# VH-VL binders against Defective in cullin neddylation protein 1 (DCN1), part 26

Target 1, 240 residues: Defective in cullin neddylation protein 1 (DCN1), of Yarrowia lipolytica (q6c0b6)
Amino acid sequence: MVRSDWRAQEIRRVMTFTGSKEKTARDALEKFDWNVEVAIDHILNTPQVDLSGASKVFDKYRNADSDEIDLDGTIQYITDLGLSLEEPTVLAVAMTAGSPSVGTFTRKPFVEGWAAIGGDTLPAQQKLCRSFAESMTSLNADFQKIYKFTYGFLLQEGQRVLPQETAVDYWRLLLTGKYEHLDKWLSFVTEKYKRNISRDAWNMLYEFMLFQAKDPSLESYDEDGAWPSVIDEYVEFLKE
Below, E stands for the ipSAE of ESMFold2; O stands for the ipSAE of OpenDDE; V2 stands for 0.75 times the mean of E and O plus 0.25 times the DockQ between their complexes.

## First folded at step 12 (VH-VL; framework fv_ciduvectamig_arm2)

Design n5 (from m2 with heavy chain M107F; at its last look DockQ between E and O 0.62; V2 from the best seeds 0.69)
Fold by OpenDDE, look of step 12:
Structure n5 (fold): chain C 240 residues (1-240), chain A 125 residues (1-125), chain B 110 residues (1-110)
Amino acid sequence: as target 1 above (240 residues)
Amino acid sequence: QVQLQQSGPRLVRPSQTLSLTCAISGDSVSSNIAAWSWIRQSPSRGLEWLGRTYYRSKWYNKYAVSVESRITVNPDTSRNQFTLQLNSVTPEDTALYYCARLKMITFGGIYFDYWGQGTLVTVSS
Amino acid sequence: QSALTQPASVSGSPGQSITISCTGTSSDVGRYNYVHWYQQHPDKAPKVLLYEVSNRPSGVSSRFSGSKSGNTASLTISGLQAEDQADYHCSSYTSSSTYVFGGGTKLTVL
């Protein structure tokens, strides 16, 4: 039985038991690695989310010739949300709406992402954005998610490392007011390190910021620890 | 560091096509955080944006209304450059032409951060 | 689209503070905070001085500041220096998804 035939059968089974549409059945099966029982249980116990509202919002900003929100649509959308360009909240929007790259949105991630959290209207989304902003005022778990998301969001197709210039720009955006030593870090990166930024470096900076907040003198810093070389070099830079 | 190098003829006859090339170094013409633009400058009209191209899953172009019917901005990924074609030129198209990178940050922060050296193009018989 | 309105020229003495205005409409300067300022020296390409009304790129002096009220953006240069003598251009994103520039202002340091 070709894998395709088996999958079709499983989809039909889920549809039969739940009365759901094919798409719903397929999505559930994919989500739970084609476990029919778990998929059925999920569909039966998950309230159906109305996607129509969020879809209407998408339609307002989509390109006239495509089913995508382009750069100009994005600019209008962000403007209508009432967000400041200098706020990390825009990255929360990108994450929530599943933006594939800077200045673009696709329908499915946009609609599903907003609908899942009650963003069925522009006013509702505006309210949610205010909530995002409030949750991102400090180095907390919510902010860390956005921070980590940002690295992948900025990578171009085929890129494994982030250009230094881009990293610097977004560190300024994300960490201004949150990291006391941001200027020192940026100086180190641009004047000493002078390399592109790996995901590990990006992520470990966040950990280091937390560490440094607990131990400002860095007395407990262990060079033999699990820190990447870039952080070791930074610590040396700070001691100079 | 990003560098833009312009090339093309400096003299064009009326009714002919003005063609310029902008070679990019230090960045990609298909960058997901940039758009690429042409701007011209003249004593009479000052700085004037002409058009842009950018890649986000596909190519998007936008042109100024003043030249929309005559202008084409084309990317070339193989050579990492983009071009300007302006058809049916008149003496009014005489200007210093610049290619520029439009930097995009957080969906909104868009400004021209890198410029070519400029090319003076004269339209004369 | 009509160009943004700037004074043709301004002048000041070293150490003084000067302001250059950039007036648009509710469809550009009044609609967005995507107003930028460029400095242009003779025979040079424009260089970004301020972006998004008041933000300074790396390497730009703190003597340069920007603000916006209604349809008018302003560039202020404090502690005027001889090297500040240049042309200054404002720009804005528009509701038509285009970019407009001002007519430019020639700054003379006396």
Scores: ipSAE 0.756, ipTM 0.897, lowest interface PAE 0.6, mean pLDDT 93
Fold by ESMFold2, look of step 12:
Structure n5 (fold): chain C 240 residues (1-240), chain A 125 residues (1-125), chain B 110 residues (1-110)
Amino acid sequence: as target 1 above (240 residues)
Amino acid sequence: QVQLQQSGPRLVRPSQTLSLTCAISGDSVSSNIAAWSWIRQSPSRGLEWLGRTYYRSKWYNKYAVSVESRITVNPDTSRNQFTLQLNSVTPEDTALYYCARLKMITFGGIYFDYWGQGTLVTVSS
Amino acid sequence: QSALTQPASVSGSPGQSITISCTGTSSDVGRYNYVHWYQQHPDKAPKVLLYEVSNRPSGVSSRFSGSKSGNTASLTISGLQAEDQADYHCSSYTSSSTYVFGGGTKLTVL
């Protein structure tokens, strides 16, 4: 009078074909109304990312009364990663973990972001941070992503432009040793431009830095091109 | 330029509540790159951090263990200021009180870069 | 008493170098590099000289330098000048997510 465990059999079939664990197979079958073929296709075509490791790291630093890492948890976490709170590598962590603002992490972006790149333990995250630091030594595509991320990360809700003083601080943080003319740019911004910084101005400085690296004399700079007016003003400042 | 201007009574009786205000100009009390603290100084204790408030989608506070049962730090965005309330004061609370900004460029350097002018508060009968 | 130990006073002559120590525990100075130094002239608020052990804010002379070994941080002032006569305070972040200060050191320039 033993009843066949129909669902257990289908779970085993999915596990056998996909190599997945029982929970993964069961969750997919339940999601797709126990259609074995669809569940198998879903598992095989979906990255298998285990969130439990990164979630345990988050749990170590979260506020006891909430599911957030607050300023104090952030300080402990960044310290345990082996990073200084004011080194630019911290911005790579903020981008990876989807931090909404300075001194805060929330669970979903944190665990999904780290898990996607294998940051399943604190030591794994420490190793990844060393790689982040290496990739941030030059103006490359990975650094550009972090540079662009930083603008939005610093804006408060309802703010359309970044305060000049904040932009200057983060330009020094990000671009020291990477942009030969950084001091001249900062002098231009603080002494002549004297305005808050739009996202377009922030992003297009990066493009200008790449352009200037290829054409240091600015021979091919097009005054009628698609550069923002702040860059046109900067080029004029450079010719003084 | 960021400036912190303090105000409040300079004489408080034992068992009363000490209340001080720090008005901010050149920055916002709800700034997402700053935090706001009260620190006091006395000959016997030197500098002593009391507590901190900051805004990240909501307000967060942290207080020193020595005063945590008696202290409240309240932000006021309408007036761009924050206040210290210290309940049940004794003569040991006599000190020079400072408000200060905690600088947080990336995730903070954890140092106080702007200070108020100081308010000497005497707790005495 | 103060969580961090500093000498109560130090003295030096113009042009000399002096060092002020700041000793904590494995839960603060020994655990974190969030050790800072503040200079305080009479009747004025403290101002930061060094942050994160050895970093100088803009406008702070290179005569001020810092280091840390184990549970002890050090502030070194080279080429003493009369205007260096002030109180000096160290601070540290702690494993309890609080801030602690030393008792302060009065520097007298002879």
Scores: ipSAE 0.673, ipTM 0.830, lowest interface PAE 1.6, mean pLDDT 89
ESMFold2 (binder alone), look of step 12: mean pLDDT 91; pTM 0.929

## First folded at step 13 (VH-VL; framework fv_ciduvectamig_arm2)

Design p1 (from n1 with light chain Y93W; at its last look DockQ between E and O 0.84; V2 from the best seeds 0.82)
Fold by ESMFold2, look of step 13:
Structure p1 (fold): chain C 240 residues (1-240), chain A 125 residues (1-125), chain B 110 residues (1-110)
Amino acid sequence: as target 1 above (240 residues)
Amino acid sequence: QVQLQQSGPRLVRPSQTLSLTCAISGDSVSSNIAAWSWIRQSPSRGLEWLGRTYYRSKWYNKYAVSVESRITVNPDTSRNQFTLQLNSVTPEDTALYYCARLKMITMGGIYFDYWGQGTLVTVSS
Amino acid sequence: QSALTQPASVSGSPGQSITISCTGTSSDVGRYNYVHWYQQHPDKAPKVLLYEVSNRPSGVSSRFSGSKSGNTASLTISGLQAEDQADYHCQSWTSSSTYVFGGGTKLTVL
């Protein structure tokens, strides 16, 4: 903010009228061409999310030398959430907090992601994690989001397909107890398919699991349909 | 399959710098699901973790407090390797040195699943 | 000298069961379930047997089992075989020390 700029005066007016912080007032003014009445109306009719609580949680675990949670901070944080490092619920946390990669959190996605769902304190986040764990016990819409998130989360910069070994590890993590034929799928991938895993193959397995759950005998499976060839090959493997 | 191949001198004089290299095949030193460590073994201290490097959009390094002032672990993506440098060595640094991969799943490290063959380094006049 | 205390040696006869202890503190073994066990044969690098107290990686015999109570983790080897003769190391994690190991236990099969 400039000291005697007319923009500074308008920012203060918006702050005074709405009770908002300076950044909120400035962003609204910039969005609406510095029209004070429109900016005020926008702020008053738009829900505001308080980020301070989640930001305080982030501060407990961040590296002393940077504004990031590194591997050791991540391990401590996951432990304090009451989670095991190997349980699939941890991936729900990674998705919610917008983790860019394994063993790392950055402030903005972490704070905004938790605040959006009421994770304003460590105890609140712990309670939400119990809800995540419960929703992770079956093939449902919330689990599907986490499943699909996981593929991109595991890709390295510049990598186009997921290494088969990594895909197998995470399929075992995510799908044990959820897909009756998981062992057959993993055997197919390692013994017959023997290729790295595309995003389409990853995503379409989920669709096939839903299809197979509704039609266990695969009576309505159409080999000429829209299934990727990897799923056609798997269906043939199941008949062996 | 992942293999870690160590190289470097086996005899180092006191006050010199110990330098070891770990070459990686079957994986990348910049893997976003792994981390890379140096560990040494001696009769008096057993296994002792020395330091770790890993890549997540940038490099993160951490060192054991006992050697923190003397150690550097350096990744090299062009050669797919990482090195240990330990400055100002004394006879107490005589040990069998290993490089190892930390297997990571979900959000944290689990255990060291691949180890180099080991390099016995003697610090003596 | 090591951060985790293990017996220096243990022995057993083929077919017996033996247990190796790993005692830490309330700040490591007593706080976290990040306790791992490694087997090391002579002139070989360590190989993981158990992770997070009791989990076996693929290919590790069910004769190896693990548990933890208070500040002490335990590795149990049942049906002892000659090839089990090796050194055994426990490992834990803390935020301050990162990875800490026990002093190692030499198992002799009689």
Scores: ipSAE 0.789, ipTM 0.893, lowest interface PAE 1.0, mean pLDDT 89
Fold by OpenDDE, look of step 13:
Formats: structure tokens, C-alpha cells, sequence
Structure p1 (fold): chain C 240 residues (1-240), chain A 125 residues (1-125), chain B 110 residues (1-110)
């Protein structure tokens, strides 16, 4: 029996047993080194996500000459989602759809990202965006994920730290209405600190915001703690 | 702080090529959060966008329909600059030319936040 | 693409409020909130005053405000000052994925 024939039979077997599509059957078999039993078990126990819907959405906005969504497509896409570019919710979309860089999407992460959470149609995605928007209204776990995501998302190739100006812009975007002392922080960064922003500084600001909310007087703040130097300097600044 | 410095000839003869350079400081021509454009201004046409270039894993160029057949915008990463070439110029191409950065917040750029000093280019025989 | 429509000129006295209109179509101003305003003094490059209809960049006076209704965006300058004398340009993103400017408005402070 020619290897090709054997494989075809195994694929058919898996399809027959699981009711799955050929591609699904093949992928599972390949993943588990053509172990039919394991492949079947995997298919039966793993929710099959239909990617076709999200793929159609991608097709609507992709560049005519490439399999990617470019800047113009992105603007149109975000607009059609009912969002404005100035909204922090757009960053949630970027994260969800696995955007590799500002103003672009690629098919695989876009399709898989949306499909994973039921974004198979533009209306479905619009609905999800409303949920994202709600999550962006306060300091919560979902917001923190987006906040952390944003730092890496903005870094240019070869950059290890975020330019101060960029950090300031996005702190305004993300933290306005969420951090009572945002203006003080921005003043500190621009007038006192005057350096680019590390990932640690970016992430620990979020933690500090939570800390400060619980201890507004900062009486329990420990300079010997695991706070980055920028936060220590900021605390000193606040005491002046 | 971002600065754009323009250079190039101010006089071009009809049918020749207009060439301008925009040198970038404080940012990168291949920035993943910016795009770069040429805009011109004349009394007859006001401000007119001509073209844009930006880098996202590859270079993307887009041109205004009015000049699409004659225009080329080229980035130069080695010199951190981008250029404008406009072929077969006519007196109608006489204008004050600006290079500008298209600011990108979140996922798109829609307005120009930094501008060059401008270069008046006159097309005359 | 046709330019957005602005009045050629407007004038006001110090302390007054003036409004500059920018009228587009359903394919630009009417469809998107991507209308921006620029101030241009003589022999200077345009400077962004407002982005996305009503947002002020850092350093821009609160005297400048923007709104949009239908296919018309508006720039309002309150408490007019001599330094406000300049050309004002509106700009929009279009459904054709292009950038379009208005014809510009010359503001004279009397």
C-alpha cells in the first residue's frame, strides 16, 4: 500500500468517526504523527472553530495587492467597527486580532483571534468591541492586559525603551479618567525624569496606581521594595 | 522632538523632474507609528496631499490620483530621509512643497502633526 | 478629489467669537470624524489646532473648539486675539483613503 493511499484512508477514517472536515482530520493526524486514535480524541475534545467568517471580514479590508490589511484598510475597519481612532478600545482590537504593528493586520492572527471569541462577522465583532469599551473604563484585569500589550505594540524594531513622547501620548490616551494623579505623573516624567520609558517602568506604573489608590498617603510605600527607580523618584516628587 | 528639514532646487524647467528631500530628526523614516507625506500649497489649489510612504514589514506607497502617474516618494533608511520626485512638471506644479509626518495614534494616521519648513518650487522656462 | 468648502475670509474684533465652517460630503466629513484643523501664520507651515473634530493637542489654547454636524465641521475661536490672525485649514480623511483639505480661511482680527 502506497504511503499516500494509507494516509488517505486514515484521513477518511478520522473524518468518518469525528464528522470533521478533511483539513481538520489531516491537521490532527499530522500533529499526532498519524495516530488515528489520538487524533480522533483530540478532535472530539477540542472545539472546532470555524475560521471562515472572520476570514471573510479580513477579506473586506485587506489590501488589493497583498494578503494584509494596510493603514487605509485599518482605518476603514476600525471605523466600521464603530470606533474612533482616539479610543483606547482600538488597542483592544489590535490585541485581539494580533496586529503586528500600528495600522496593519495579517490574516492568521486576525482570523484566529476573532474566531476564538466569536468574532465571525462584523456585527459580532462590533458587539465584542462594545464589551472591550466597557473594560476600558476602569482599572481592571482586562484593561491591564491591554495596557501591558500596548508597550510592546508601540516599540519600534531595535528599540528597547519607549520614547518619552510616545509614552506620554499613550498614558494620556489610556489613563485619562482612570488615574487621578495623571497630570502629576506626566509632569514628573516630562519635567523631572526626562528619560525614555522602560517596560518595567511602564508596567510598574500600573501597579503603583493600584497601590496609590489603596494608600493615598503612601505611608506604606517602601523604597527598598521591588519598585523601579522611576517610581521611587516619582514618590519623592509627590512629597515635595 | 521631531524635525523635518527640506532641501532641493527651487527652480525647475517645464518637462523636467522636480526633486525634493526631507531629512528626519527625532524619528525614523521606518517608524512603526508614523507615515511620511508630501503636501503642496498654491493659491489656486490650496493645500494638496500628494503622496505617502510608510514601513510595516514592507514599504507602502500611496499617491494622489492627480499626480499618480508622475510622482515617486522614496524612503532612504540609511540617511533617515524621504524624497519626492515629480516628473514632467508644468507651471501648474508651481507651489510651496511641504514634507510632513502623518501621526498615528492607536491604529491609524489621519492628520499631520509635524511639517517641514516648506520649499517654494517654481516651474518656469 | 474636490477640496472641502471653507469661507474665503472671516473677521472679528478682539474678544469676540468667530466660527469657521468646513463643508464636505457624505464620503468624508459626513462619514468620518476625521476632520482636523490647522492654523497657518504667514511664512510658516500649518500647525495642527484640532484633530478628530474637537481634540486639542498639547499647547493649544482652550479658546479653540470644534464640532461637526452632518457634512459640516466647525472651528470656533472664542476670545479672539490679535495673534489669531492667520489662515485656517480643515482636513479630512476620505472613503477613497485619501487626504483632502479645505480651501482655507483667512481670519482677520479687526
Amino acid sequence: as target 1 above (240 residues)
Amino acid sequence: QVQLQQSGPRLVRPSQTLSLTCAISGDSVSSNIAAWSWIRQSPSRGLEWLGRTYYRSKWYNKYAVSVESRITVNPDTSRNQFTLQLNSVTPEDTALYYCARLKMITMGGIYFDYWGQGTLVTVSS
Amino acid sequence: QSALTQPASVSGSPGQSITISCTGTSSDVGRYNYVHWYQQHPDKAPKVLLYEVSNRPSGVSSRFSGSKSGNTASLTISGLQAEDQADYHCQSWTSSSTYVFGGGTKLTVL
Scores: ipSAE 0.846, ipTM 0.934, lowest interface PAE 0.6, mean pLDDT 94
ESMFold2 (binder alone), look of step 13: mean pLDDT 90; pTM 0.916

Design p2 (from n1 with heavy chain D27Y, light chain T94D; at its last look DockQ between E and O 0.79; V2 from the best seeds 0.81)
Fold by ESMFold2, look of step 13:
Structure p2 (fold): chain C 240 residues (1-240), chain A 125 residues (1-125), chain B 110 residues (1-110)
Amino acid sequence: as target 1 above (240 residues)
Amino acid sequence: QVQLQQSGPRLVRPSQTLSLTCAISGYSVSSNIAAWSWIRQSPSRGLEWLGRTYYRSKWYNKYAVSVESRITVNPDTSRNQFTLQLNSVTPEDTALYYCARLKMITMGGIYFDYWGQGTLVTVSS
Amino acid sequence: QSALTQPASVSGSPGQSITISCTGTSSDVGRYNYVHWYQQHPDKAPKVLLYEVSNRPSGVSSRFSGSKSGNTASLTISGLQAEDQADYHCQSYDSSSTYVFGGGTKLTVL
């Protein structure tokens, strides 16, 4: 009688001190043998998020048989977010929700990813997508994460390089309006390089774009520097 | 470079099974950025989508309601192809049959970019 | 009977502009920007001209443009040329039917 009440009081003490929900406080106390100081320290260093809202959004679009959002669910979901399928902002959604591949979302990464940034409802996710779109207007740290995410997102299991056609399509999608020399790069890849694209080549183009923006004449370009051979070849192509 | 080559019989008797094959070269049928469909065309009905298959950790299939009870689309990774099986055919199934790739951008398929050459199948006794 | 309604035929003279309509419902054309146009010459498979209402794939002339209002999408071809003579098909998406097509429009260049 009194024993149960004592534990309820300890839970409330942890909740009051940390601002956590009851379940979070109880779980921490149980994990750490009801040591209040250790439980409080754990909670303060391990934030907890409510997953129920994002889970309801997932339920609206999932295929009941597989408990995944399949291609049809994806088309409906992206449309309801207020995005078009060809819009680069959709890649920010894929990264945020931990999509394993094009046209698919799985529950755990989807729910945890959205919940972590306050995407607890479809309207909240819509608002976040407007913020994603704004952050994707320039070369910045957030955009770079999405750019680098995209390579692995498109790569098939057992495949070491990205097919050139696919790389060209997604470079056009991601870099139009962001890289002044994109047409030259794509011409180089299709007309001279003529090879599939390694992860290093994909990632290092981004670094080269930043370098070229600071040194448009490429006066400081050093062929013996840390650039991969594909970038050396591109610089040669630019001199034509 | 990517090519879809169709094969299969051009004449099928009523009540039998129509079976067509789409062999893919220069691209993988199990690509995680593609989807594959069968589409047929007739003067009276125009273009009609029949079914779709694609791989994302497992195979997903979806079929048009009009043929759902009679159709199977099967991928074959070892031969890099996918097949159409349409059971219990009638003369209404006479059409030009195409296989096609659904081009994928960002998170969804947008349009059919590679098509097979077409196979005119006649269902007649 | 197709799921989307297109005129059976349209004609124009070289240099003119023409518009082909594609009318669906609030559950397909009216809901999704998933609206595509295909050009099909005799004895050939369809080839995409426009996707997502108005986007042109690489290699498609800017003479082809698209728009949508309510449940109706439109393909406009400006500066008609002899090689534009073909069949034109619209396509949309519906959550129940998946991919739906129009009946096709035969364009005759006079």
Scores: ipSAE 0.782, ipTM 0.896, lowest interface PAE 1.1, mean pLDDT 89
Fold by OpenDDE, look of step 13:
Structure p2 (fold): chain C 240 residues (1-240), chain A 125 residues (1-125), chain B 110 residues (1-110)
Amino acid sequence: as target 1 above (240 residues)
Amino acid sequence: QVQLQQSGPRLVRPSQTLSLTCAISGYSVSSNIAAWSWIRQSPSRGLEWLGRTYYRSKWYNKYAVSVESRITVNPDTSRNQFTLQLNSVTPEDTALYYCARLKMITMGGIYFDYWGQGTLVTVSS
Amino acid sequence: QSALTQPASVSGSPGQSITISCTGTSSDVGRYNYVHWYQQHPDKAPKVLLYEVSNRPSGVSSRFSGSKSGNTASLTISGLQAEDQADYHCQSYDSSSTYVFGGGTKLTVL
């Protein structure tokens, strides 16, 4: 039996047992090195997500000459979601849709990302965005994910640290209304620290915000702890 | 901080090509959080956006309809600059030309936060 | 590219409050919250005064505020000062994915 015939047969077998489409069967078989049993089990135990809806949404905003959503498409898309660019919720969209860079989307991560959470239509996505917006109103687990995501998202190719100006802009965007001492932090960064921002510094600020909320006097702050030097310096700044 | 430094001739004859250069400091011309534009200002037309360029895995250019047939915006990564070429100029192209950074916030750019010093270009025979 | 409509000139005395309007269409000002204001002093490049209708960049005085209703955005300058004498430009984004500016407003402080 020729390899092609064998594979076709196996695909048919999987389709027969699972009721799945050929593509689904093939993908599963390829994923599991053509182990039919494992492929079948996988298909049966994994919810099949229809990507067609989200793909249609992508098509509405993609560039006419490419299979990408460009800056203009992105602006239109964000607008149609009921969002404005000044909203932190937009970063949640970027994360959800797997945006590779500011102002762009690619089909696969966009479609898979939205479809995975039921964003198969623009109205569905709008609804999800409202949920995102709610999660962005306070320091919570969902917000933290977006916060952490943002650093890497903004980091340029070849850069190891985030420019201070960029960090400041996005701290204002993300932490306004969430961090009581934001102005103090920004003053410290711009007037005292005067350096670019590492990922560790970015991430640990979030932890520190939580810490400070629980211990406003910072009595329990341990300089010998796992805090980055920037946070130590900030604490010193606060005590002055 | 971003700094934009413009250079180029200030006098161009009709039917010739207007060429300007904008040197960027503090940011890469291929930055993933920036776009770069040319804008001109005249008493008759006020401020007018002419075109933009930005890099996201590839270069994207967009031009104003009014100059689309005559304009080229070219990035130069080696020199970290971008240029403006406007062909077949007429006296109507006499203006103060600015290069500017299109501010990117979250997922888009919608306003210009840094500007070059401006270059007055006069089209005259 | 249709320019946004601004009054050619406005004037006020020190300490007064003045408002500059920027009127577009349902395809630009009415569609997006992307109305920005620039202050331009003589022989200077425009400087961002407000972005997205009402947001102030760092260093911009609280005397400057913005609003939008329908197809019209407004810049309000309270406590007018001599240094406020300048040209003011509004800018938006339209449905054709182009950046549009107003005609500019010359503010004279009397």
Scores: ipSAE 0.863, ipTM 0.942, lowest interface PAE 0.6, mean pLDDT 94
ESMFold2 (binder alone), look of step 13: mean pLDDT 90; pTM 0.924

